VH-VL binders against q3ijv0. Designs and how they scored, part 3

Target 1, 235 residues: q3ijv0
Amino acid sequence: MKLLIDVGNTSLKAKLWQNEQVQACDLNNLPWHAITHVIYACVGRSELLNAILAQAAFNSISCFEAKVTKTLGGLTCAYEHFNNLGIDRWLALIASFTLYPNKACIVVDAGTATTIDVLNCDGQHLGGWILPGLDLMTRSLTQNTQRVFDDENTPFTNQLGINTPNGLKNGALVATIGAINQAKPYLNDKNTQIIFAGGYGSLLQQQFKESIFDPMLVIKGLNYWYELDENSNKL

## First folded at step 4 (VH-VL; framework fv_cosibelimab)

Design c3
Fold by ESMFold2-Fast, scan of step 4:
Structure c3 (fold): chain C 235 residues (1-235), chain A 121 residues (1-121), chain B 112 residues (1-112)
Amino acid sequence: as target 1 above (235 residues)
Amino acid sequence: EVQLVQSGAEVKKPGSSVKVSCKASGGTFSSYAISWVRQAPGQGLEWMGVIIPIFGTANYAQKFQGRVTITADESTSTAYMELSSLRSEDTAVYYCARDYYDSSGYYLDYWGQGTLVTVSS
Amino acid sequence: NFMLTQPHSVSESPGKTVTISCTRSSGSIASNYVQWYQQRPGSAPTTVIYEDNQRPSGVPDRFSGSIDSSSNSASLTISGLKTEDEADYYCQSYDSSNRVIVFGGGTKLTVL
């Protein structure tokens, strides 16, 4: 099995991959006897990741860091300086390309930031947008505006707000929905698949008919990155 | 900036035990392994064992298994090496060293100043 | 399990080039990274080469490392030899199967 690790700005997420399935793992009791490879992506320094990699070395397990490249197995990055594309966005694109072959995709990762990436049916990444996540949109207004306030118990809906908390929360959601809809004209493809990931991915998925929510999209991207990377020393 | 600071020199009698400490600073302790290496007067470097403090996992060189115990206290960022049943041939300078590991490999990148342990009657 | 063998001593004149070998007794030298440490009298060791051929910040370009699979050995080469290079040099690798760090016996470099 493979140990898949995604290190973001504030957290480390780890899963096991076996028999084409993502499985939960306990970082305090990793099954090193059954792990053959560690595949990871890291944004910045992580003391926990370094400790896990040291433990892998004790058990003679090979480790591979996923990185953005200009091309990978038919997928092409839109960025002129491909190293500037965030690794999580690249992994989500890899997973989307692999899971939905020959299909145009709009890939949305709704976390601290919301990223929207456009992929055509030939594997050409066309580019994307970065906007504040839903919580950051609401918090930026409450922190920087004297008369705007939030009630943490007020839900995000697509209705017109008739009080300040509803106006704030629903405005953030409607802006995000609008951005996603604005991506559609770049593909002009009736078979376009919209794929959501991230903490608010399920909420956004409910706003789009025929869309998919995959909370493991980035983690699956780590596995597929390894399978597609020609520079990896594979058994 | 990484620094490993060891406890002071010790004089011990044969048959006793010694416990040497290694205090890490600069974020070293929680993310890296700590190895212990000794050097007898006029002799080469001899690896004794290693610990990954965050997981409490330790491995020892076969020669020292049963006599050496390496432990870590994460609350004080300190690793310890305890050697029991001391003999005169255990007289040596004992070093702690950080095992650096990343995607490209690992090595002993920072060393403590050394602790002289003398075993005599 | 395996041993790393170095010459006991080596000597060379200032300004010349010296090479210190480190031979692995079993298994391929290329199977695991090789590090090189410099130890001056009364001091703790310091790293001069890591991961076969990499130099830590502050180590001069005249220090280089290489591996040679045909002789199953790693080498540390010091060019433009200076008197301050006089020290003991140790190679080190890792035995993944037994999970142990292995050191060479050390080479005393004298600069005359």
Scores: ipSAE 0.000, ipTM 0.457, lowest interface PAE 15.2, mean pLDDT 86

